VH-VL binders against C2 domain-containing protein 3 (C2CD3). Designs and how they scored, part 5

Target 1, 169 residues: C2 domain-containing protein 3 (C2CD3), of Homo sapiens (Human) (q4ac94r1171to1339)
Amino acid sequence: SSGLLDVGLRYRRSPRTAEGVLAARTVSISVQIIRACGLQAAAKALAEREPALQFSATVGVNASVTTHLSFLPQGEQRRTHPVACSFCPEFSHHVEFTCNLVTQHCSGEACFLAELLEFAEVIFAVYHENTKSASDIISIESCKEYLLGVVKVPTKELLIKRSGITGWY

## First folded at step 17 (VH-VL; from W4 with light chain L100H)

Design Y4
Fold by OpenDDE, last read:
Structure Y4 (fold): chain C 169 residues (1-169), chain A 123 residues (1-123), chain B 111 residues (1-111)
Amino acid sequence: as target 1 above (169 residues)
Amino acid sequence: QVQLVQSGGGLVQPGGSLRLSCAASGFIFSRYWMSWVRQAPGKGLEWVSGIYSAGSTHYGDSVKGRFTISRDNAKNTVYLQLNSLRAEDTAMYYCARQPYKSETSLGNAFDIWGQGTLVTVSS
Amino acid sequence: DIQLTQSPSSVSVSVGERVTIDCKSSQSVLYSGNTYLNWYQQKPGQAPQLLIYAASTRESGVPDRFSGSGSGTDFTLTISSLQAEDAAVYYCQQSYDTPHTFGQGTKLEIK
């Protein structure tokens, strides 16, 4: 809803040595989640609807970020560790997604990764985990996570920019 | 307890509309992909729609343009708005959650299901 | 769309016997070492229940007699020793790509 996320995306063509002969058919998309800012506004907005968040909206949120590549199975989603009590959390988190150079997407036809990347996006979601809820390890029912914001970064630029994509979103 | 409780549904005429609700409890709702799966009487299971935790939506071809999935994470509820209903939409509708990759779960399997809501479209 | 075809469509087996249900995918559901194929059991009047995920991992609470195997496009659900309560319809399902399609189902009856 508000705030900015500093991220970096890189396309790596180097085959992974550990995955054998098929490694030559894979590439890696490296995602760096550096930091977020301006999360207080989002927290305050949520606190208007959820009074339980008033405290966090004042002192700081416990932020984590999920990363999803739109053309990958949802199960491939990654999540950062939470950074506690900050409206400007520094994650310094790196994730790497192995991508098949050729996939069977596109209605069952073989599609090259480049074709997918043309229309794909990396989806970042920033969440707050309520500390009051998190402390109740015994009662999962009380644990609530709140979406602070979503960032979508088109991957098309990875096709032309070897240096990758970096910036605030 | 981890559970999904559904509501809504019922009898509606062709061209009509219904709204289904699925309330989640016992887990961190926002971390899960939520989906609707339907089953026509005496038939198999059909995936209808899904919504990512971040809000991205997907639909089966048979319902595109007519159905809308949404979620309210604050209320731990996922919704399915059924518009322009047809006789072939008659089915038991289930909501289900799908976890993302973890040490204990993988593959976006539907590990928790609602009790189902019957939608009957008939003139 | 990825099509899943189960075989057989129906089977009748005696208690104590071994049962195998096959599921063939029109496309590979393997991605980066992860297999996005699941198995469900549905009893009459009930919602489906997850049995196996990631092709071979048994869901918590599922009896040991249930197992999943296979890779790529060919998968099998096995019940090592059929029990009376196992009478149900079984579905394979892929979560590799949307739509997350199901097989047509296999009706398992007890002789």
Scores: ipSAE 0.485, ipTM 0.851, lowest interface PAE 1.1, mean pLDDT 90
Fold by OpenDDE, fold request of step 21:
Structure Y4 (fold): chain C 169 residues (1-169), chain A 123 residues (1-123), chain B 111 residues (1-111)
Amino acid sequence: as target 1 above (169 residues)
Amino acid sequence: QVQLVQSGGGLVQPGGSLRLSCAASGFIFSRYWMSWVRQAPGKGLEWVSGIYSAGSTHYGDSVKGRFTISRDNAKNTVYLQLNSLRAEDTAMYYCARQPYKSETSLGNAFDIWGQGTLVTVSS
Amino acid sequence: DIQLTQSPSSVSVSVGERVTIDCKSSQSVLYSGNTYLNWYQQKPGQAPQLLIYAASTRESGVPDRFSGSGSGTDFTLTISSLQAEDAAVYYCQQSYDTPHTFGQGTKLEIK
């Protein structure tokens, strides 16, 4: 109904020097955003409420994907480049999130990354950028993005699978 | 040209409800985290609630279960539904946008603020 | 919650003088090279205005007499040469984790 997103998550033990006072080491969580499909259904659904999307819902959407780890600052969110005019965009995008092996909760207690990953999720949001609204830099106010769908992938499997998490979501 | 315009405040009795609105213009609304920050008379700033572009919501402990933040990206508007209002909720309420990490911004700083909406809870 | 403590709570300074305001965080607000600490100025009857983000980057339009420094848990806002229009309350704020808390504020008055 809202499409699918093909993604890969990998726990990469490429330790870096800790940047935080409480972290001795960092690791990387690699996120691969491969492709999406079925975005037309999502676009059509939105077009029922937003007439401005009727054209895109028939021709193709300009899709981009945001990625965020739920336990990281929101400012750490990443975004793919948009793939123009496609309901099955191929992003082939790779992003790595640096994660501290040890972090500090708001409570002041130390928390291990494994504990965070047990309850964390990677959040993907697929957006359509309406090019018709992007007329001029001066008219940024007229430019609108539309959320086509959100995918949340639990990270707990990263704790048990060396190969990581792969598949359609 | 980039601005946030607020509305919906006023006087309400304890236990009452209000709905605040914040209309955005001059920027791509959907790309920004939107927050509400309040300031009691003569007091400091308190973060109340935030909603990210993807819809994730967060609340301060003092308002959890009573306040609801929402957004309509089609209308470039963020809302704050204030229920079960208490005297201590009396404050100037500000909406503010927070960009995420970019080449020109770290992100999550309140770089644009609304003009404020006064909420007074009194018997 | 991350607690931010500013010092001093209030200060009176003459025009032309140097002013420093400190902000201490209960935990580090540094992540992956990004420091999620911001400074705001609020003048009477106005909404707050962003001065500094990422601990040390001035927001566009902010006079160069304002500067931010620090890392980890200790931060400082500096006004190199105080101007009359700088009378305001200054707040530090963290965006490392929700809730995005503020310091209690520092009231800066002009002598």
Scores: ipSAE 0.499, ipTM 0.850, lowest interface PAE 1.0, mean pLDDT 90
Fold by ESMFold2, fold request of step 21:
Structure Y4 (fold): chain C 169 residues (1-169), chain A 123 residues (1-123), chain B 111 residues (1-111)
Amino acid sequence: as target 1 above (169 residues)
Amino acid sequence: QVQLVQSGGGLVQPGGSLRLSCAASGFIFSRYWMSWVRQAPGKGLEWVSGIYSAGSTHYGDSVKGRFTISRDNAKNTVYLQLNSLRAEDTAMYYCARQPYKSETSLGNAFDIWGQGTLVTVSS
Amino acid sequence: DIQLTQSPSSVSVSVGERVTIDCKSSQSVLYSGNTYLNWYQQKPGQAPQLLIYAASTRESGVPDRFSGSGSGTDFTLTISSLQAEDAAVYYCQQSYDTPHTFGQGTKLEIK
């Protein structure tokens, strides 16, 4: 790993808000994206193959982080605003994913919650967003985002630690 | 009948190792978390280690890095490997089961306990 | 780590009396409508036995003279009409987080 990401995860079961017995219940997964560090090493490694990153690998990256849950479609991902020109950005970002419980073949919410969290993961992708310059106004390539790294955090610990899980990954 | 039957233990020198076993019967073993709890002579209870969903393992600070919990669901048995033992590890060791799939009702309590296994660490 | 503080450390009362044992948690142990605080009884030479789970629910086979109450951080075990066989050490315990923790214990003696 060329960088570290400091994150926190919690879940809670939302109260049932439906008039019928067939109404789906929801689960909320709270994700905090606190900060990253060590991004220069990741940027330098990528700059070996991506000439557009050479300047950013020297002075700082415009880092942003996407978050998605392995049991949700990728279109449900969330993204921080970029933090400009830093190898140790502070995001202090909070996102809440609301998920419906599946009641097929198992009506017990506890059983599905346990199954959901036992094998799922939260996937973080750290990107650099290239800035436009006067020389790059016409080039679409200068507007690209570049993947610096991926961090996957299993959710199974949420079954055990109600205070949540937090730390560097 | 639901029960936990422990084995292992005994006298060991500082720096030595032991392996404790806890055999379960009368319930679906794979559906429960398992923990070890110890009690030094004349002292209170201290949670030592637990094994949880999808093989997650957790340890008390006093044993972290020295003890290893494991389970074999085919044998309905949980183990505690005690390494680098110290005099302070002298205690009665209990295994206990922990319901978790009824989180709305049970408080994840230790509802069934083994009979205890004494570990003595002395020079 | 969540610390649990029991009081009193010991108590001596007569058969038929009421006794209360308090347990205070350094953090709330309530999560999504569930309370992760439990009470155990340990008689001399025996393994602990579950009395009360989820703050207030009696385990099967526990006499109705044992009751639990409280919320969040402050919990009480009450024994009404004490019996001679209730002489034991009582522990509160949380499963809200790991490390799971116990109170220091309360020794109950019969005068």
Scores: ipSAE 0.146, ipTM 0.677, lowest interface PAE 5.3, mean pLDDT 83
Fold by ESMFold2, last read:
Structure Y4 (fold): chain C 169 residues (1-169), chain A 123 residues (1-123), chain B 111 residues (1-111)
Amino acid sequence: as target 1 above (169 residues)
Amino acid sequence: QVQLVQSGGGLVQPGGSLRLSCAASGFIFSRYWMSWVRQAPGKGLEWVSGIYSAGSTHYGDSVKGRFTISRDNAKNTVYLQLNSLRAEDTAMYYCARQPYKSETSLGNAFDIWGQGTLVTVSS
Amino acid sequence: DIQLTQSPSSVSVSVGERVTIDCKSSQSVLYSGNTYLNWYQQKPGQAPQLLIYAASTRESGVPDRFSGSGSGTDFTLTISSLQAEDAAVYYCQQSYDTPHTFGQGTKLEIK
C-alpha cells in the first residue's frame, strides 16, 4: 500500500429525456472515504511549527476528512466525524454529489458535465481536531483544527472506468 | 465578542509594497474562510482575495500575481501582501470572514467585517 | 466569472414606501436547494453589514421590513416600509464560485 488516503469514486449516469421537453438531467458522483494512514509523519512535520500538536504527533491524531468537487461551490464540502487518537483511522464514510449533465449560461452557451470532469478533481483535506476536555470546552477559542494533508483525485478516469475508481492516494 | 481588527495601511508610492493585517478574536479562527474586499473612493465593493478550504487561495484578476493572501492560525491573523502597487489600488481594504460549517453558513456570506484600512498610492 | 447586475443604480423614495432592488446573476447560484446569494447594507463611512443570506434569510438583528426572494438567477431585496435610517448603498454578492463577486450597488436615498 502507498499513499495517505484510501478512497473510492463512482460516476452513476442514468440519462433519460422527456420527449419534446428539454429537462435538466442529473447524475451523481459517489465518494467513499474509507481510511487513512501515514498521519504520524504529517503530524510530526506540522508539530515542528505548532507546539499544540507535539503530544498528538506522538500518540495519535483526531482525524477528520473534508471532501468537495472542484467545480461545485466550496460551501458544498462534506466532512466525516473525527476518529479519535489514531494514525490509521477508519472512516467508512459515503457522500453523493449531484451534478447537472448540461449547464446553461446567460449568454446561451452550454457546458457539458463530461467537459468539466476532464479537468476536475475531488479534493480531500485531512484535519486534526484537538481533544476536548472540560477545561478546553469552556473557551470556544481552545477548539482549533490543523490541516495535515491534501489529496486531489482527478475525475477524468471516471469517464473511462465505468465501475469507478478505488485506491490509495 | 466577535471582532476583526485591521492594521498596516498607509501612503505609498507607485511600485511600492504594503502588508495588511487583520487580527481575529471571539471565534475559532481556523474554522472560517477569510477574504479581502476593497472599495475605491466613491466606488462599489470589489472582492480581492480569499483563503479557503484545504488552504486554497484565490485572487481577483486585477490583483493576481501582485497580491498574496496568507493566514497564521496560531496568531488568529490573516494577511494581504500588496506588491507592485498602482494608483488604481487606492482603496479602503476590508477583511471579512465567511462561515462554511455552521447553521449561519448558508450562502457563505461575509458575516463579520473589519473596520477597514486605507491604502493610498500616490507619487 | 459570475457577474451580478443590480437595478436600479439609485433610487430616491419617501419614508413608508416600498422599495425593490433587483439583482441578476449571469449564471445560476443555486445548488441542491442551497442559494449562494447574499445582500449587504453599507451606510456612509461604515463597513458593509450583512442583511440577507442565502437569498431570503435575515441576519440576526435585521428588521422584519427587509426581505429577500428569488430564483437561481433573479433576486430581489424588498424594504416593505422604508425608514430614514435605511439610506445606504445596497449590494448583492454571490459565493457560488470565486471570485466571490458583488453587484455594482444601489444607492438608496430618502426624500
Scores: ipSAE 0.597, ipTM 0.828, lowest interface PAE 1.5, mean pLDDT 85

Design Y4
Fold by ESMFold2, last read:
Structure Y4 (fold): chain C 169 residues (1-169), chain A 123 residues (1-123), chain B 111 residues (1-111)
Amino acid sequence: as target 1 above (169 residues)
Amino acid sequence: QVQLVQSGGGLVQPGGSLRLSCAASGFIFSRYWMSWVRQAPGKGLEWVSGIYSAGSTHYGDSVKGRFTISRDNAKNTVYLQLNSLRAEDTAMYYCARQPYKSETSLGNAFDIWGQGTLVTVSS
Amino acid sequence: DIQLTQSPSSVSVSVGERVTIDCKSSQSVLYSGNTYLNWYQQKPGQAPQLLIYAASTRESGVPDRFSGSGSGTDFTLTISSLQAEDAAVYYCQQSYDTPHTFGQGTKLEIK
């Protein structure tokens, strides 16, 4: 009963350019993070164990979403701007991950992107970013962030659906 | 003052268990990845486990299935549960943080380390 | 897993000399202009300390005599004028993919 996230995924091959070979050997995985809903239920559930979240669970959360493609370095995660005091934020955020079609290993064996996409996923994490209040300045040095939920969308459908996938997850 | 303070080590029999703790202060703990790195006597550094974005956990092959990393953001503490201990697990265990939101986030290096906790597994 | 191989395994040098330590990665640790290769210094009986991150950027407080360079698989740590306090073990480490592996280490001793 927690929350739902409206997202879209698609890929496209880089069009051939005057630069040639590098453009032909990469694709982009486009990720759109459109909006979320039901965050109050998620915030209330977490507030049962996190007392600091009880106020935000009543008035609204400061939501942001991170996104990461499972076979890329986790340091390549992306994050939306926060949307203040809402349980149904609109993000309208777009990110692209560049991927090589073929990856060589030191053994000499090639790994094709299609093989990675069959088992890979795009991972979304929804956070509340707590802010320092005037009454808390004496006791608090900095703000915390709280994980409200995680959504994982498999990439295997991109191998079949040229127009991509979209929906609530 | 950014610090990681470790506890929970000691001497244990093979097959035994310990839980290591690493308490953080001076930074927003929930915004950092946390890892455990160990060093057997006279040996190099070995990454053991880490807890990352979306709460994902990863383990080195030598400890997978026996060790469990967890974190309690309310207590600013990361834990490593060591089960089914073997003699080769004898090492100094370090906790370390990995920034991903600061200037040092480039490279996701271990920028702050705990003081180390010795674990000895012997009869 | 990404393997990191350091050379040499040990070296004894005099104060004032230039020292180079190499680190070879079994696969590229570069993505979209970001390099996931770092260097650490560990003095006897102490925890490791970050020296250089992202191949070439010095951590705050690290002397200018330390420099890092390299490309997606081949990396070098250089100490341009060795000081006595630089005696330590040096490690390269990658954060491109888990496990976030370390090189085997290079022990640097002062003659």
Scores: ipSAE 0.577, ipTM 0.828, lowest interface PAE 1.7, mean pLDDT 85
Fold by OpenDDE, last read:
Structure Y4 (fold): chain C 169 residues (1-169), chain A 123 residues (1-123), chain B 111 residues (1-111)
Amino acid sequence: as target 1 above (169 residues)
Amino acid sequence: QVQLVQSGGGLVQPGGSLRLSCAASGFIFSRYWMSWVRQAPGKGLEWVSGIYSAGSTHYGDSVKGRFTISRDNAKNTVYLQLNSLRAEDTAMYYCARQPYKSETSLGNAFDIWGQGTLVTVSS
Amino acid sequence: DIQLTQSPSSVSVSVGERVTIDCKSSQSVLYSGNTYLNWYQQKPGQAPQLLIYAASTRESGVPDRFSGSGSGTDFTLTISSLQAEDAAVYYCQQSYDTPHTFGQGTKLEIK
């Protein structure tokens, strides 16, 4: 639950391509996961409860990050590739989420994306995959991932800032 | 072998509490979402609660404020705390996993199920 | 909440015959090219089993006689040639939004 994650969020209007009414009804939210830092403290905290993490807490964690927009179907979640043996992993990960301008997520009624974004969050979860588990491809049971921390970034500023949201969280 | 093994449940009086457990094996537990689905005797399936990879929790309207879903990735276990139980909560409770959308998986369907745990609420 | 309505509620069919079960959603379960509609089979005394996900993708281990089709709000589960072991209750389910909801179920009996 300790450490920081450097991320960027941008609101991009999809160009109205002539081909589809559908394209005109969607926008893209760009998410950049740049790097993390301070993951050793989180690893050490976990290692107090899980001795198997003592080694990783010393030499480095194998970190990956999941990304979810709170108003999108859960199946739309994305995950970075793991960065091995680092407490300050550089992910340089870029993903775009297609968002409908009008959805029915608001109590079954039509809701505009702007309304959703006002109260929505981008949720990042940082996981460590144990190296011993990663190498043991044969025994999936021995492969464990551990949650190092969760970051929630409100999306309301995407409505105001054309440059998007950037920073450490 | 990929499996979910459930425990807990039983007979309880109205207003009582129970805790259900679902232990996972044979897969990387933390890479999956977990849900609870229940089935009243002779009735259909009802989604109860879900907990996703980032720890976000969701509940059906019928159980909001009374039930709590949680997970312990270190123990490969998902839990359902049932409080303020009512007669209408009587059901077989199933835990189920949901995979991430990936190159090898297109959906977030319930692809693995536990064996079920019976919860009976009766005076 | 997204409501799913199955039809028929029950059906009795002879071995070897074609069976179709329909599922209609109260709203579209399509998002960004992905359809969040699944089908399950539940035999008496057993937990449900996944048959079809993403509307038309057959789960591993599921016989070829099972297929899913449809888009948007209208979906169909088809059993091309019914076998005796296919007697069960079938459910459609949406994973588009929470709460995840199921259809009321279709009881398939062997005639």
Scores: ipSAE 0.516, ipTM 0.851, lowest interface PAE 1.0, mean pLDDT 91
Fold by OpenDDE, last read:
Structure Y4 (fold): chain C 169 residues (1-169), chain A 123 residues (1-123), chain B 111 residues (1-111)
Amino acid sequence: as target 1 above (169 residues)
Amino acid sequence: QVQLVQSGGGLVQPGGSLRLSCAASGFIFSRYWMSWVRQAPGKGLEWVSGIYSAGSTHYGDSVKGRFTISRDNAKNTVYLQLNSLRAEDTAMYYCARQPYKSETSLGNAFDIWGQGTLVTVSS
Amino acid sequence: DIQLTQSPSSVSVSVGERVTIDCKSSQSVLYSGNTYLNWYQQKPGQAPQLLIYAASTRESGVPDRFSGSGSGTDFTLTISSLQAEDAAVYYCQQSYDTPHTFGQGTKLEIK
């Protein structure tokens, strides 16, 4: 679980019509996944337990990143394209999450987006795909992805900073 | 073939412990949310616990503080540690996978199930 | 927690007849155009099997006589022409929020 991820979060107020029963309007949270660095340390650590990763830990990992907003359904998770054979992959990936201005808690009470963002997080997970295993036509059982690291960024600052949240995590 | 094979379970005294295992094959294990669902004899289905590949865990209120879900992606296995067992925990326990929309577009439904493991808590 | 209530709890229907099972959610399970409502079939002595996901999409291998409809908080599973092998318990389930709760189930018997 070593390395850093360069990301950006922005709150966009462009009102859109929502299809939800309780939401007439939506906003977008823009997430930029720019690049990662220092993934070799994570790969080496995993290679101690998984000999199949020894080669990748030396040459480079095939990295992809999943993104999820903690207050959204799990099915809303997004994934970047993989960047092959690099310990410092440049993703330059942009994703927008549609967020309801008003939602309903399990208690049945209405909740504003601002209340959710105060305690929410954007969760990033960096994975390595073993291409040697993926190319094995004998059995898909040999195809594995490995978690290199997880980054959690609090969204509370989106309520205060118009410029958004940017940096290495 | 895609499958989940369960092991563990059995008869245990109240206050005892058991560990359930669910071994996955035929798919990329790390791309799925894994859950445990239980069914008491003659009753309906109850979601017990779930775990992301990233390690985030969730529990039903009835088992919080007593059960622990974990996964080993290297072994393609998800576990459920059952501690402080009670009579009301008696049930058939199923493991199931949930795909993300970005992977299979299945709306995070339970599309593959294990064969089930019976847990009986009795004095 | 999101509560799902099915109706009826039990029903007996003759082969060839139309069957409808309703599922009501305590809150909307729709988000950004995605409906997080699923239907399962559980035959006696077997594990549950996915029938419908995203409210209206049939899982691969599921017969055409099964269909799902509805939106927001009200959903329906329909069997257009009941077959003998359809005797089972049917469950609706939401994956909108944790815990991923199930309805109480509907027992479908062949008359």
Scores: ipSAE 0.299, ipTM 0.801, lowest interface PAE 1.7, mean pLDDT 89
Fold by OpenDDE, fold request of step 21:
Structure Y4 (fold): chain C 169 residues (1-169), chain A 123 residues (1-123), chain B 111 residues (1-111)
Amino acid sequence: as target 1 above (169 residues)
Amino acid sequence: QVQLVQSGGGLVQPGGSLRLSCAASGFIFSRYWMSWVRQAPGKGLEWVSGIYSAGSTHYGDSVKGRFTISRDNAKNTVYLQLNSLRAEDTAMYYCARQPYKSETSLGNAFDIWGQGTLVTVSS
Amino acid sequence: DIQLTQSPSSVSVSVGERVTIDCKSSQSVLYSGNTYLNWYQQKPGQAPQLLIYAASTRESGVPDRFSGSGSGTDFTLTISSLQAEDAAVYYCQQSYDTPHTFGQGTKLEIK
């Protein structure tokens, strides 16, 4: 996919009580979604398959970003508010995921967060929402979102970099 | 108005293939994860496959390498390609949507189900 | 995989009586205050229907006689006063981790 997403990830220790059965403490994974750029190319590519996107591919997309940590339940996914009519949307969005230091994701056995982070990734998905369809209150089914791109950032570097992970992806 | 309508399925010989479709209407399709759940005759429910945000796919161990889940948001449709079918794959197959956490904690439950499509694998 | 074990596997109860179905998970399905345990009802010849999500929240349209309770690894579905139309198979299900497994089911019959 075309385009880039500017993000930041930080690992923060938290003295909070863990919610998990095996965990006494939690940490927070801080995710910052700053901005995207170059989304027009992605929109144009989609417009070749979906003529309804021709207008948006010309004037600007309505972009939102979903964020998920691969080792967390799928229901923990977060989503930004949409930024309207831009190929370079600035989100300036911050989210935190509370993570148990010890969990049972490893086939029922106790698993340390460090072990999970070694093989985990943060998954970002950039979507365009068709405003013409979204404005149709009578027909909700006509409201469609289109995937512009996906970014996967490995979390392994969070184990060694106290400053976190930042950059364009 | 919110509904899932399934199609496909039928009778097939062992080693054969089928493609199941599930068409969604009445809701914003892209904001939901879609799953397939099957039920052998007289048996319980078994989760088969799911396709979530960003196109991430997951499969039950019994179908890995043989089944493929996909979705077309433009058509509001989720698919299940069944290859190398076995007798034990005989079941009623259901598609179902799963919401994610936004305003409420829905626990990623299967809140809407299709009507089911029967797949029979027999020689 | 997370295994869910229901008890009993089957039960016959008279109309108006209280019914409890238990579901035990091989591991906790709680994360950051969210419990990923759901209950479904399936009547003969029909697709399953969601009854309870997040362990204790009733789905819209579900009668008040249905309730869910429990935490961690032990959960219970309760029907306070059984009605004739409640004859069905009930399943617990977890969405904590893939695969999103189901319990083996509990067949509830009316005496």
Scores: ipSAE 0.378, ipTM 0.825, lowest interface PAE 1.5, mean pLDDT 90

